VHH binders against UPF0313 protein MJ1155. Designs and how they scored, part 23

Target 1, 273 residues: UPF0313 protein MJ1155, of Methanocaldococcus jannaschii (q58555r285to557)
Amino acid sequence: GIVPVQFSVVTHRGCFGGCSFCSILHHQGKVIQNRSERSILKEIRKLLNHEDFKGVIQDIGAPTANMYRMGCKKGLADRCPKNCLYPEPCENLIINHKPLIKLYRKIRDIVGDDVRVYVRSGVRYDLIMYDEEYGEDYIKELSKYHVSGRLKVAPEHISKKVCKAIQKPDGRLFKKFLEKYREIAEKVGGIKEVLPYWLIAHPNCSIKEMIELAEFIHKNNCYSRQVQVFTPTPMTLSTTMYHTGINPITNEKVYVPYTYREKKIQKAICLYR
Short names: E, the ipSAE of ESMFold2; O, the ipSAE of OpenDDE; V2, 0.75 times the mean of E and O plus 0.25 times the DockQ between their complexes.

## First folded at step 12 (VHH; framework vhh_vobarilizumab_d1)

Design p3 (from j6 with S104T; at its last read DockQ between E and O 0.78; V2 from the best seeds 0.62)
Fold by OpenDDE, fold request of step 16:
Structure p3 (fold): chain B 273 residues (1-273), chain A 123 residues (1-123)
Amino acid sequence: as target 1 above (273 residues)
Amino acid sequence: EVQLVESGGGLVQPGGSLRLSCAASGFTVSDYYMAWYRQAPGKGRELVAGIYSEGSTSYADSVKGRFTISRDNAKNTLYLQMNSLRPEDTAVYYCAREGDWFITGPDYGMDVWGQGTLVTVSS
């Protein structure tokens, strides 16, 4: 049901994901604004003493849960027009899950074994994959102690053509993540279930690409019910593509499903099992 | 007023030792993550050592086993014991406090800095 904000703790603000359809960039920007451990733990202690606290911290979260203390090592994100992650991670991007793992452990130490601490904010799976040193440790920590129900991830799509438009990795990387996550979660006795967010009828997603997604979902036994139909929102790259029929970055033509009928068909294909 | 004041720098021969001090005022050092940074001539500032509020410590690989960060809560002072000093350790050393809110970047989230103290390692 509804997750009370009252017992959620924010770790940071901002998101350098650079998703073409996302308006978060306009709200919080690419610059990661972090809270110190001191500040976070202070808030944790405070909420533990709250009369309405029932033993569950609903979220240790942010726009993206695992961007804590990540970002541009040069501090240029606010002045940089580049996508930090696409088509590949920027060489100046700090990708390290160690601080977040440390934070989780400190929180658990403070709250004790009788209190549940969940991460309900979405996780960037690609960041985990790019972190060769601490990515797996993050999966261990997350799956074993901090996932309630299903891990929220947002591949959005798997087709190379659609992912190019969205500016996210394609299904190859996501497949690798699924395999790794499930394997590690199994080994540590953690929660293996993932909740992928799917975006359909985005520019470059025709029936052909939708079928490709459906096949991927089936083949990899993915949960399919968390699906959204693309709707243009102001000031996004995807919206520009929607209105112009052109990818302004590549100057290539993009297919755009405009009709309600096609959108309905694509949704049906996604949910078909 | 919140401030940090470093002392203890100087000229030392290779293999020698120095102990840097960082006196804090306006806040309690044990409540914060504190760190030592250094900046060599012509180079960027780099993290040397850090100490968390609970007392755990971390070190750059280049100084691990040679340097020790500590604090005296009664004196509200941060220390850096530097042993087996090398010419490449020559730099201005800064103590710093981590802020409650900070941007990821070159300042490493530190919101209070000392003026720095020069350490020169030379034969």
Scores: ipSAE 0.676, ipTM 0.847, lowest interface PAE 0.4, mean pLDDT 94
Fold by ESMFold2, fold request of step 16:
Structure p3 (fold): chain B 273 residues (1-273), chain A 123 residues (1-123)
Amino acid sequence: as target 1 above (273 residues)
Amino acid sequence: EVQLVESGGGLVQPGGSLRLSCAASGFTVSDYYMAWYRQAPGKGRELVAGIYSEGSTSYADSVKGRFTISRDNAKNTLYLQMNSLRPEDTAVYYCAREGDWFITGPDYGMDVWGQGTLVTVSS
């Protein structure tokens, strides 16, 4: 038609990430609904024979690309009140990249060396860092074969108080990830560039926190134009914070940047090189 | 109707052998990941052995070297050859097929289960 046909394959649905601003948890829940390798590979074989296929599979992805076959081993995700990852991973949470590495390799075996296969969906870098057994192998696989340009990650922020409000790790873990990813990608001759997605104007994010982020970006050479302004959406913890000025989990007061002028200033600080 | 029917269970002395069969209908066994699970009284189900559509196999540590999973594609049947049996192998054994969509959790990704066949290993 008027837009070129693009080919992507979904591996799973759901997200157990627990981000305070994310509405996907209320629509799809924490439950990870997976496709079998059989189902995915059958779709790959069909794509190869499609009349419009031009040798690129744009995305082997999902809402969070690296949650395939992860989740609660007890099957309690649909009713458990705990955050699966914050402040630390639940002992019942499966964090293991081996199934995804195996899937990527099987896809490459089927499509051959002339077909490019990318992961354009973002990955959770903290899952990579938490996976002591296969995290490094996943970095090797991604960087060598499946990154087109820059690896997409969504740290959102790096300040301790902002990341606490978001319920994500702060910049200390993200810095360790950047170092590990770049070192491994260099050694295997892969793509070492990382594309972080930033969220500005979230509760607890003042000008001070934006300056901290800008300094982090400069010191760690992780510039990005991928900047989103926090927008309240129904039925999220972050929207409650936005309207009440209180974190409903901690009962602590939170700063809220309400004005367009401040949001514009925060964006300018985030984009400054 | 998609169905799995196990057979071959029974009473056997320690050190003995049994061969379990799983007849499949409504689908082709070699198109799927197929597995044997077992459940001892008062215990949860545990994976015993699996065979992937391409033919590779995997085994629980407790049965490696003693059990062999295989299939006969002409008969559309999955097998578990059980040698050097021990009393701790006593369980109901289930044949299972991996589903095309499955939720992470205790179902182990299996969308079709057989009725089970009892294996008792006792002196």
Scores: ipSAE 0.494, ipTM 0.808, lowest interface PAE 1.4, mean pLDDT 89
ESMFold2, look of step 12: ipSAE 0.385; ipTM 0.776
ESMFold2 (binder alone), look of step 12: mean pLDDT 84; pTM 0.833
OpenDDE, look of step 12: ipSAE 0.613; ipTM 0.823
ESMFold2, look of step 13: ipSAE 0.421; ipTM 0.783
ESMFold2 (binder alone), look of step 13: mean pLDDT 83; pTM 0.830
OpenDDE, look of step 13: ipSAE 0.533; ipTM 0.801
ESMFold2, fold request of step 16: ipSAE 0.452, 0.452; ipTM 0.798, 0.797
ESMFold2 (binder alone), fold request of step 16: mean pLDDT 83, 83, 83; pTM 0.830, 0.831, 0.829
OpenDDE, fold request of step 16: ipSAE 0.667, 0.668; ipTM 0.845, 0.845
ESMFold2, last read: ipSAE 0.447, 0.458, 0.417; ipTM 0.792, 0.801, 0.775
ESMFold2 (binder alone), last read: mean pLDDT 83, 83, 83; pTM 0.831, 0.828, 0.828
OpenDDE, last read: ipSAE 0.666, 0.668, 0.667; ipTM 0.841, 0.844, 0.845

Design p4 (from h2 with F102Y; at its last look DockQ between E and O 0.77; V2 from the best seeds 0.00; counts 0 for: pae E 4.2 > 2)
Fold by ESMFold2, look of step 12:
Structure p4 (fold): chain B 273 residues (1-273), chain A 123 residues (1-123)
Amino acid sequence: as target 1 above (273 residues)
Amino acid sequence: EVQLVESGGGLVQPGGSLRLSCAASGFTVSDYYMAWYRQAPGKGRELVAGIYSEGSTSYADSVKGRFTISRDNAKNTLYLQMNSLRPEDTAVYYCAREGDWYISGEEYGMDVWGQGTLVTVSS
């Protein structure tokens, strides 16, 4: 079979997310390396002239789509041992969606109304919530113009216990995001649907925590078939917890769902309608 | 070889004027965001003025109304006209070209720099 040509543009590299399971941090680092607007727009103009271009730019993205021009304002990301986002954002972290909003608008101006431009890379919803000045405008921009079905986000879980092990915000912040996103998207006539990616069977995630997640999904109408089973990949904190049964940052014992049977049960609970 | 060469620096009295030039080779200045930066002794470089590919300009608040950035595309040269000079304008002035990549949190997103030209404003 023929593989269709897909047109996507990378805006930056790196991720300061600090998730315990994420191998991208080890491969690309915490430092955000950004392309200039000129470089991105030049590539887009070149794509428009490509003989196989059919009017869709599939992704303006990166490992985390909304980290463009964000990061440590002191330039310490390559050597700082602190987690930039957990338990709360570092005071030296630039969190500002204005550069992305400007970039998306410039892209639309260049490509015109007949070209579709999507963000299919996942966004960090917590960055949107932390950006008091431009977070809501970013929701407007995304929902109105750049979501091709459902907005991809990766909360992973909602239980306090599991999210502490993952080093992400728990369901209290995610619930607030869902309410804000849906309200704003409805008001501007944008796409209201959110597609959460769930991670099951992570350390500290027992059947009890999966029942908590299932109840949250039902109460907040955020059903998703995007369910990944935690896999211990090399060089992550989560893999250390998986093999040792101990959280190396807290020195606390952690529950680990080792058996295939429990993992299948957790998945079934997560997918229950 | 891509290169920027500044000239026109010197000693000038307060209230005076000076024009800096930056000759570019190996690329076309009008294709890039071009900027002037300055660095006083013991301080970091600061943006003074920029000119975008389409010709629009921007200025630091400290120089607005006194300095004018311009270019001559036929000579591939960037200029900085500095009027009403003050002692605090004393610095080494650099011209610079926008880079394709830059690291978040760094003060400079420029990939080509000139060697600098010293401007001293003193009685």
Scores: ipSAE 0.169, ipTM 0.618, lowest interface PAE 4.2, mean pLDDT 88
Fold by OpenDDE, look of step 12:
Structure p4 (fold): chain B 273 residues (1-273), chain A 123 residues (1-123)
Amino acid sequence: as target 1 above (273 residues)
Amino acid sequence: EVQLVESGGGLVQPGGSLRLSCAASGFTVSDYYMAWYRQAPGKGRELVAGIYSEGSTSYADSVKGRFTISRDNAKNTLYLQMNSLRPEDTAVYYCAREGDWYISGEEYGMDVWGQGTLVTVSS
């Protein structure tokens, strides 16, 4: 659902995810602009004193929740054409969850035990997996203190073919994440439930790939109700693929499900129990 | 006008001590994360010590146990007490304030800098 702005706190702007279907790059860019801890904590204190505050901070978030103080160590993101994460993380990309963990802890210290602080913005699970030093610690903090109901993540798909088009990791990495997250959450007594966002009928997603996704969902006990049908939006790579039937980066032909009937079928496949 | 002005630099022998001051104007130092940086000849600028608004401190490994960052709220001044100085501590020392917004990968989001004060450790 929509997170109320009144009791949500922005930690940063921008997103270096580089997802093919996402227009956030055009709105905020891929340069991460961070708020200082001082600024964030000041806002938190103000929020706590608000007459309408009911003891819940709805979100400590951003376009992507866990990109706080991450980004290009060379400061080149504003003029670099590369995808920072795909097909593998750029060597110049700072992937470190320590600052965010520190921020969460400071916030908890300020608000006290009677106030809940949730992360409702989407979390990039791949960043967690790429952070060998602090990724697990982030899972511990997140699952134990900051998840309400289910952890919001956006694998979008698991098929190699589809994920190549989306420019995200495929199901292999997501499976590893699910296992790790559930294990750690169990150990710390945190929320184990995950809410994966699924994107269907994207370029390169045929019925075959949807069956693959459905099987993955079943085998890994994934929640399947959060499903979106791909809709072309201006100025995205996916939209270009949709209209041309070609991946402009690789010059490969891509399958495009155009018909309403197929889109409906794919959705049904994803939701099938 | 927001400003930082460092003072206290000079020539000192190895093993000696020096106390740097950073006078702030236009803002309250205790409201901000403040830090000392240094830049040695031919090297890049590096973080030496930081103090958070709540008073906690952090130090570079190279200066731990020797340097102490502190502040006087009444004087609105930041300090760096440097003990057991070494030749490798020779540098221009800067005080800086963290801004409200900053880009990842840039100089730790510091938006206000002093002019610097030279510290030379030599026999």
Scores: ipSAE 0.503, ipTM 0.768, lowest interface PAE 0.5, mean pLDDT 93
ESMFold2 (binder alone), look of step 12: mean pLDDT 84; pTM 0.837

Design p5 (from i5 with E106D; at its last look DockQ between E and O 0.27; V2 from the best seeds 0.00; counts 0 for: pae E 3.8 > 2)
Fold by OpenDDE, look of step 12:
Structure p5 (fold): chain B 273 residues (1-273), chain A 122 residues (1-122)
Amino acid sequence: as target 1 above (273 residues)
Amino acid sequence: EVQLVESGGGLVQPGGSLRLSCAASGFTVSDYYMAWYRQAPGKGRELVAGIYSEGSTSYADSVKGRFTISRDNAKNTLYLQMNSLRPEDTAVYYCAREGDWFISGDYGMDVWGQGTLVTVSS
C-alpha cells in the first residue's frame, strides 16, 4: 500500500494487477475503490491553502497510478479468482484512461500554472497499451504535465519465462511502449525519460534470463539502476514458487535462484555498463 | 436524507425505446459521478453508463450507440435513454452515486436506488 505523504493525494485503493510477487491484493483487494472527484478536488484545495505548501503536489497516486475508475464491468472482481490482466486482459475489464485524464486536467485548472502536480506512483504501461482510445492521450498528459524526472514503470522483467512466473507481459509489449512513449513525449515536449523497475532473481530467472534482460536494457537504452532482488513475502504466488520450486497454477517446475552468490551475480549483470 | 428513486421501467418490444429516470434527494447529482447499473436474472450486476461531475460520459460496450446517460441539474434527476432495445437488455436497472473509497461498493458507489425493471420481449 501507499504510505501517505504530505502534499500527496490518493485517488483510489486496490489493484487488479495480479502480480505474483505483490501482496497488495491481500491488503487492499482487487476491486478498485475510487475517491470521488469532489473529494479529491476538495483535498487539493486544502493543500493549496496549507501554510507549508511549497507549490508541489508530490503525488496523485495509488498502488497503481492509472487504475482510477477501471475495473470489472460485471462487478465480480471480489469474487473472481482470475488475473484480470494476464495472460490477456479480461474481456470484462474496463480499461479507460479518460476519467483519469479528466481528473488531471481538473486538478491543473484548480492549482494553476505555478503549482506542479506529479504522478510518482507506478504506472502500468500495459494498461496504456491496451487502451487504444485514450492510452496515447494519457501519455501526452502524463509526460507533458505530471512526470518529474522519469516516468516510473514496472515491467519487472522482459523474459518470457520470468514474465510468465510474474504474470506480466514480456519484453515485446514493453519495447512497444517505450517506443510509443518516447515518440509521443518528444512530440508534445514532455519528459521522455523512463524509470523502469527491474526484479531479478525471481523464480524462473536464471543467469540466462538475466543476460536476456541485460541485453534488452542495452538495446533499448533503458535505465538499469532501479533494480531489486526478489525477496519472498508472505501470501504471494511467487513465494509459493520460491519454496516449492513449482508454479502452482501450471504445475510446472520453475528455476529458483536461492544462493546469495547467484543473486549478486544477477544484480551485477543488470547494473553492468 | 440521501436517496435515489428510479422510475420508467416496463415492458417493451425489441427495437423499442424506454427512458429511465432517477430522482435524487439529499444531494446534488451534478456534484458526483453518477451511474446506471443493471442486473439480469441469474447474472451479476454490471455497469451500463456513467456521467462524471463535469458532464462527460462513459458506456459499456454492449450499449454504446444505443443508450444515453444524461442529467437535469434543475430537476436533480439522472436519466437513461435506451434505444434499440434488445432482449438481452432485460434487467433491473439501478442508479447509483459515487462515494469515497472508504464507504465501499463497486467503484465506490455508496448510494443506490431500489431499481426499476426493464423487460424487452416480443
Scores: ipSAE 0.093, ipTM 0.563, lowest interface PAE 2.7, mean pLDDT 92
Fold by ESMFold2, look of step 12:
Structure p5 (fold): chain B 273 residues (1-273), chain A 122 residues (1-122)
Amino acid sequence: as target 1 above (273 residues)
Amino acid sequence: EVQLVESGGGLVQPGGSLRLSCAASGFTVSDYYMAWYRQAPGKGRELVAGIYSEGSTSYADSVKGRFTISRDNAKNTLYLQMNSLRPEDTAVYYCAREGDWFISGDYGMDVWGQGTLVTVSS
């Protein structure tokens, strides 16, 4: 069968997220390399004139869609050993969604009302929560105009001990995000559905932590089939934990689910419904 | 050869006005986001005003209502009209062009002018 041509535009490269399991630093780096508005809008205009274009821009995105023009004020991301976001955002980190909101609006102005423009790349919900000035406006823009079906986010887990090992916020912040996102999306007539991506069998994730996640999913109505089983990859902190049984940051012993049978059970618990 | 050359700086009394010019060569000013930055003694460079290729403008809060960025496409020149000048406006002013790619934490400009000194003194 014929594969439809899909049209997407990359806004930036790199990710300063600092997740223990993520290999993006190895492939693209911690420094955010941005495209200018000029470059992005020129590509949009060319795309509109493509004979195969059918009125949908599937993704205005990047490895993390909402890091456009964000990053270290001091320009030190490529050599700073500090985690930019965990346990709290660094005071030198620019977290501001205004440039991205402005870009989305300019794209909509160029393409007109008959062209749909989506963000299918996942967003970091914690950046939205940390942006006191423009986080809510970003939710309005996304939910109203740029979500096709469900907003993709990657909380990975919600258990405190698992999220500490991953170096991401735990379920307390994610619950606050779900409530805020849904409230704002409802008010503006936008898409309220959130599609979380879950990571199971990560170090410190036992059956107990999977039950905790399943209960959270049920209580907060955030069911997802987007479940990835942790696989150790070279050069990550999570892989070190997997092979040593020790978190090298905290020097604490961690539980590691090694067996295929346990991984299958964790997946079944995560997908229960 | 891509080049930006500023002119129009000088000594002015508080409340006075100056008009800075930035002559561009090797590219078309209206194809790019263009900006004025300034650097006061002992401080980093900071954005003053910008103009996008489609003509929309933005300003730092400290200069809104007093400064106006504009361009003359026929002369390929960027301008900064500075009115109601204050002593804190004293700085070297730079004209800059945004690059197609830039790293976060940098100013995002791939071409800079030499700078022109503006001194606001009683």
Scores: ipSAE 0.254, ipTM 0.678, lowest interface PAE 3.8, mean pLDDT 88
ESMFold2 (binder alone), look of step 12: mean pLDDT 83; pTM 0.833

Design p6 (from j6 with G109A; at its last look DockQ between E and O 0.19; V2 from the best seeds 0.00; counts 0 for: pae O 6.2 > 2, placed apart)
Fold by ESMFold2, look of step 12:
Structure p6 (fold): chain B 273 residues (1-273), chain A 123 residues (1-123)
Amino acid sequence: as target 1 above (273 residues)
Amino acid sequence: EVQLVESGGGLVQPGGSLRLSCAASGFTVSDYYMAWYRQAPGKGRELVAGIYSEGSTSYADSVKGRFTISRDNAKNTLYLQMNSLRPEDTAVYYCAREGDWFISGPDYAMDVWGQGTLVTVSS
């Protein structure tokens, strides 16, 4: 948002997510550029001394908040053509939330109990699910201390067909995440509410797929007004699909919702309560 | 004027022990993530052990239970205690400091490196 002075801290840059609507244009975006704990904590201490600081650090974040110190252990992200997360995580991908959990705890130690520290940047829920060792501990930390209102996640869709085009996990994994997150948050007395960001009218998303999404939302109690209509941007796989009607990776024909009328109908279906 | 100087390497028998030291100048060791790396001839450089500013540690699987990273803040010195040494531990050992910005990857995190100290385990 618009703030006269920023009370947020960036922990890293880049995203190895590989989403079809973003991934092609961001060659250097796959490489995670991290800040050291020293650098981050120094900025936190400076921020606390600001005359306008009112006890809230709005975001400890990044393009994807939970990619801190994650990435390819072989150092090949800028040259590798492989999608790091789709259809499944690469064997060489470091997925470990321990460094981020430790960072959050150090920030809380420095700022004290009277200062609120939030993660308002979006979190990749699939990374949490893939982290067998520290994923549950990360849910505990987030839900108990760092969620403002509802945890922001970006599943985009849940239909297998649409999620394949996007190159993200489908609703089967997202449902498992919702159940795990809510159970753990309940146990630790944290914030259970999740705020999904939905992307409608993406290639392969017809009215049928929107009805599937709406049913999923109702069954899983994950209503959200955070709904974005797909807009083609230059040099992405999704934009290629939009203009050609063909998925360039699979060579399969894809449905494309071109008309404004259909996009309005999809939005109405998504928002129906 | 930032510098790291390793010492304590040498020739040891299998099963023996060595203690490597890394003297730091121009900065405070306890303010940074510090690590030991090693590189055998013809092989890539690999992480051996690390210590965070708050004191928590991590180890490569190949050395867990045998190696211990530590530091002495009064001497501004990092240590690697190496026990139960094996021939495959033969390498040049490097001390390194984490930079304020770094790329995720094998050794891109480190902005200051020592010159290295050779450890040879005979068999």
Scores: ipSAE 0.240, ipTM 0.684, lowest interface PAE 3.5, mean pLDDT 88
Fold by OpenDDE, look of step 12:
Structure p6 (fold): chain B 273 residues (1-273), chain A 123 residues (1-123)
Amino acid sequence: as target 1 above (273 residues)
Amino acid sequence: EVQLVESGGGLVQPGGSLRLSCAASGFTVSDYYMAWYRQAPGKGRELVAGIYSEGSTSYADSVKGRFTISRDNAKNTLYLQMNSLRPEDTAVYYCAREGDWFISGPDYAMDVWGQGTLVTVSS
């Protein structure tokens, strides 16, 4: 979600990610509401003239950073019940990073070389992978100019079983992304470090799946410290799974780690070096 | 009716100068981001210069120091002053308006484009 930060700029509202545990859909909706480029740039110029401005724009942000000017080409997202990204991208979903790249470049032109403009909101790596035309260009721009420290991405998990419950791609796609991102970042002299967010003790995540995640983390040299234990929140599919032990979409039973002990063990497994 | 009409293209020798004009109708150019694009033979269309509503400008690296984008608000006209022209500047030049929009969904807002004017730099 969007975290209010001083000298941050919102580019759009909404999120069509459809993650089972996320409540953003209920708060902001699935339809991406894009601010005009002019409006964004105007705000940037105002920030530059602010007396407290110290040369850093903290975020060009949104619930998901790289959904800017993406969405349903038919304009049906507000009344469409399906997940736009899972199990595969909808044929009506336009995935194009060109507008966002354009925006970044214009911002950099305005602020100059002495001002840093960061993307601190989470990036959907899968959208990058699905954009065959501009995905790599986005990596180049992002890694070279807009990442501070580590790129924030949220695979959440890698196990097919867990990812099915979360409604995200599994570790196969994330592995491909890591390889591609690191390669491109290295090539352009950008920030190659990635900060993956991990979600543990989610419905369908048992010790077995945590071992799978741990192995993946080590095999692919992933950062493991950014880990969250699933906590049910109102009005989410994951919460329903948690309380019912059933996936309401598939009507399949799901494993649910309820005990504090197991949650602690799973966290320990994830953080184990 | 919203329209852009370019003029001023032609043949010029290397090192020469040319001034392109883009007359706008149906809207006020100073209210929008305006830009010049060009498309050389066999190449894609590329951004050459832009001018923001507040008057700030940006340029492609290839034309920095040589080209100047400007506007006359009274005439509602966009200009591109091209100096020190090079053969590689040969292209059809287009002026365009960037829409001022707040939209839901993908970025399919339509720009307004002129018909283009040919600039040929040759000895």
Scores: ipSAE 0.025, ipTM 0.272, lowest interface PAE 6.2, mean pLDDT 90
ESMFold2 (binder alone), look of step 12: mean pLDDT 83; pTM 0.827

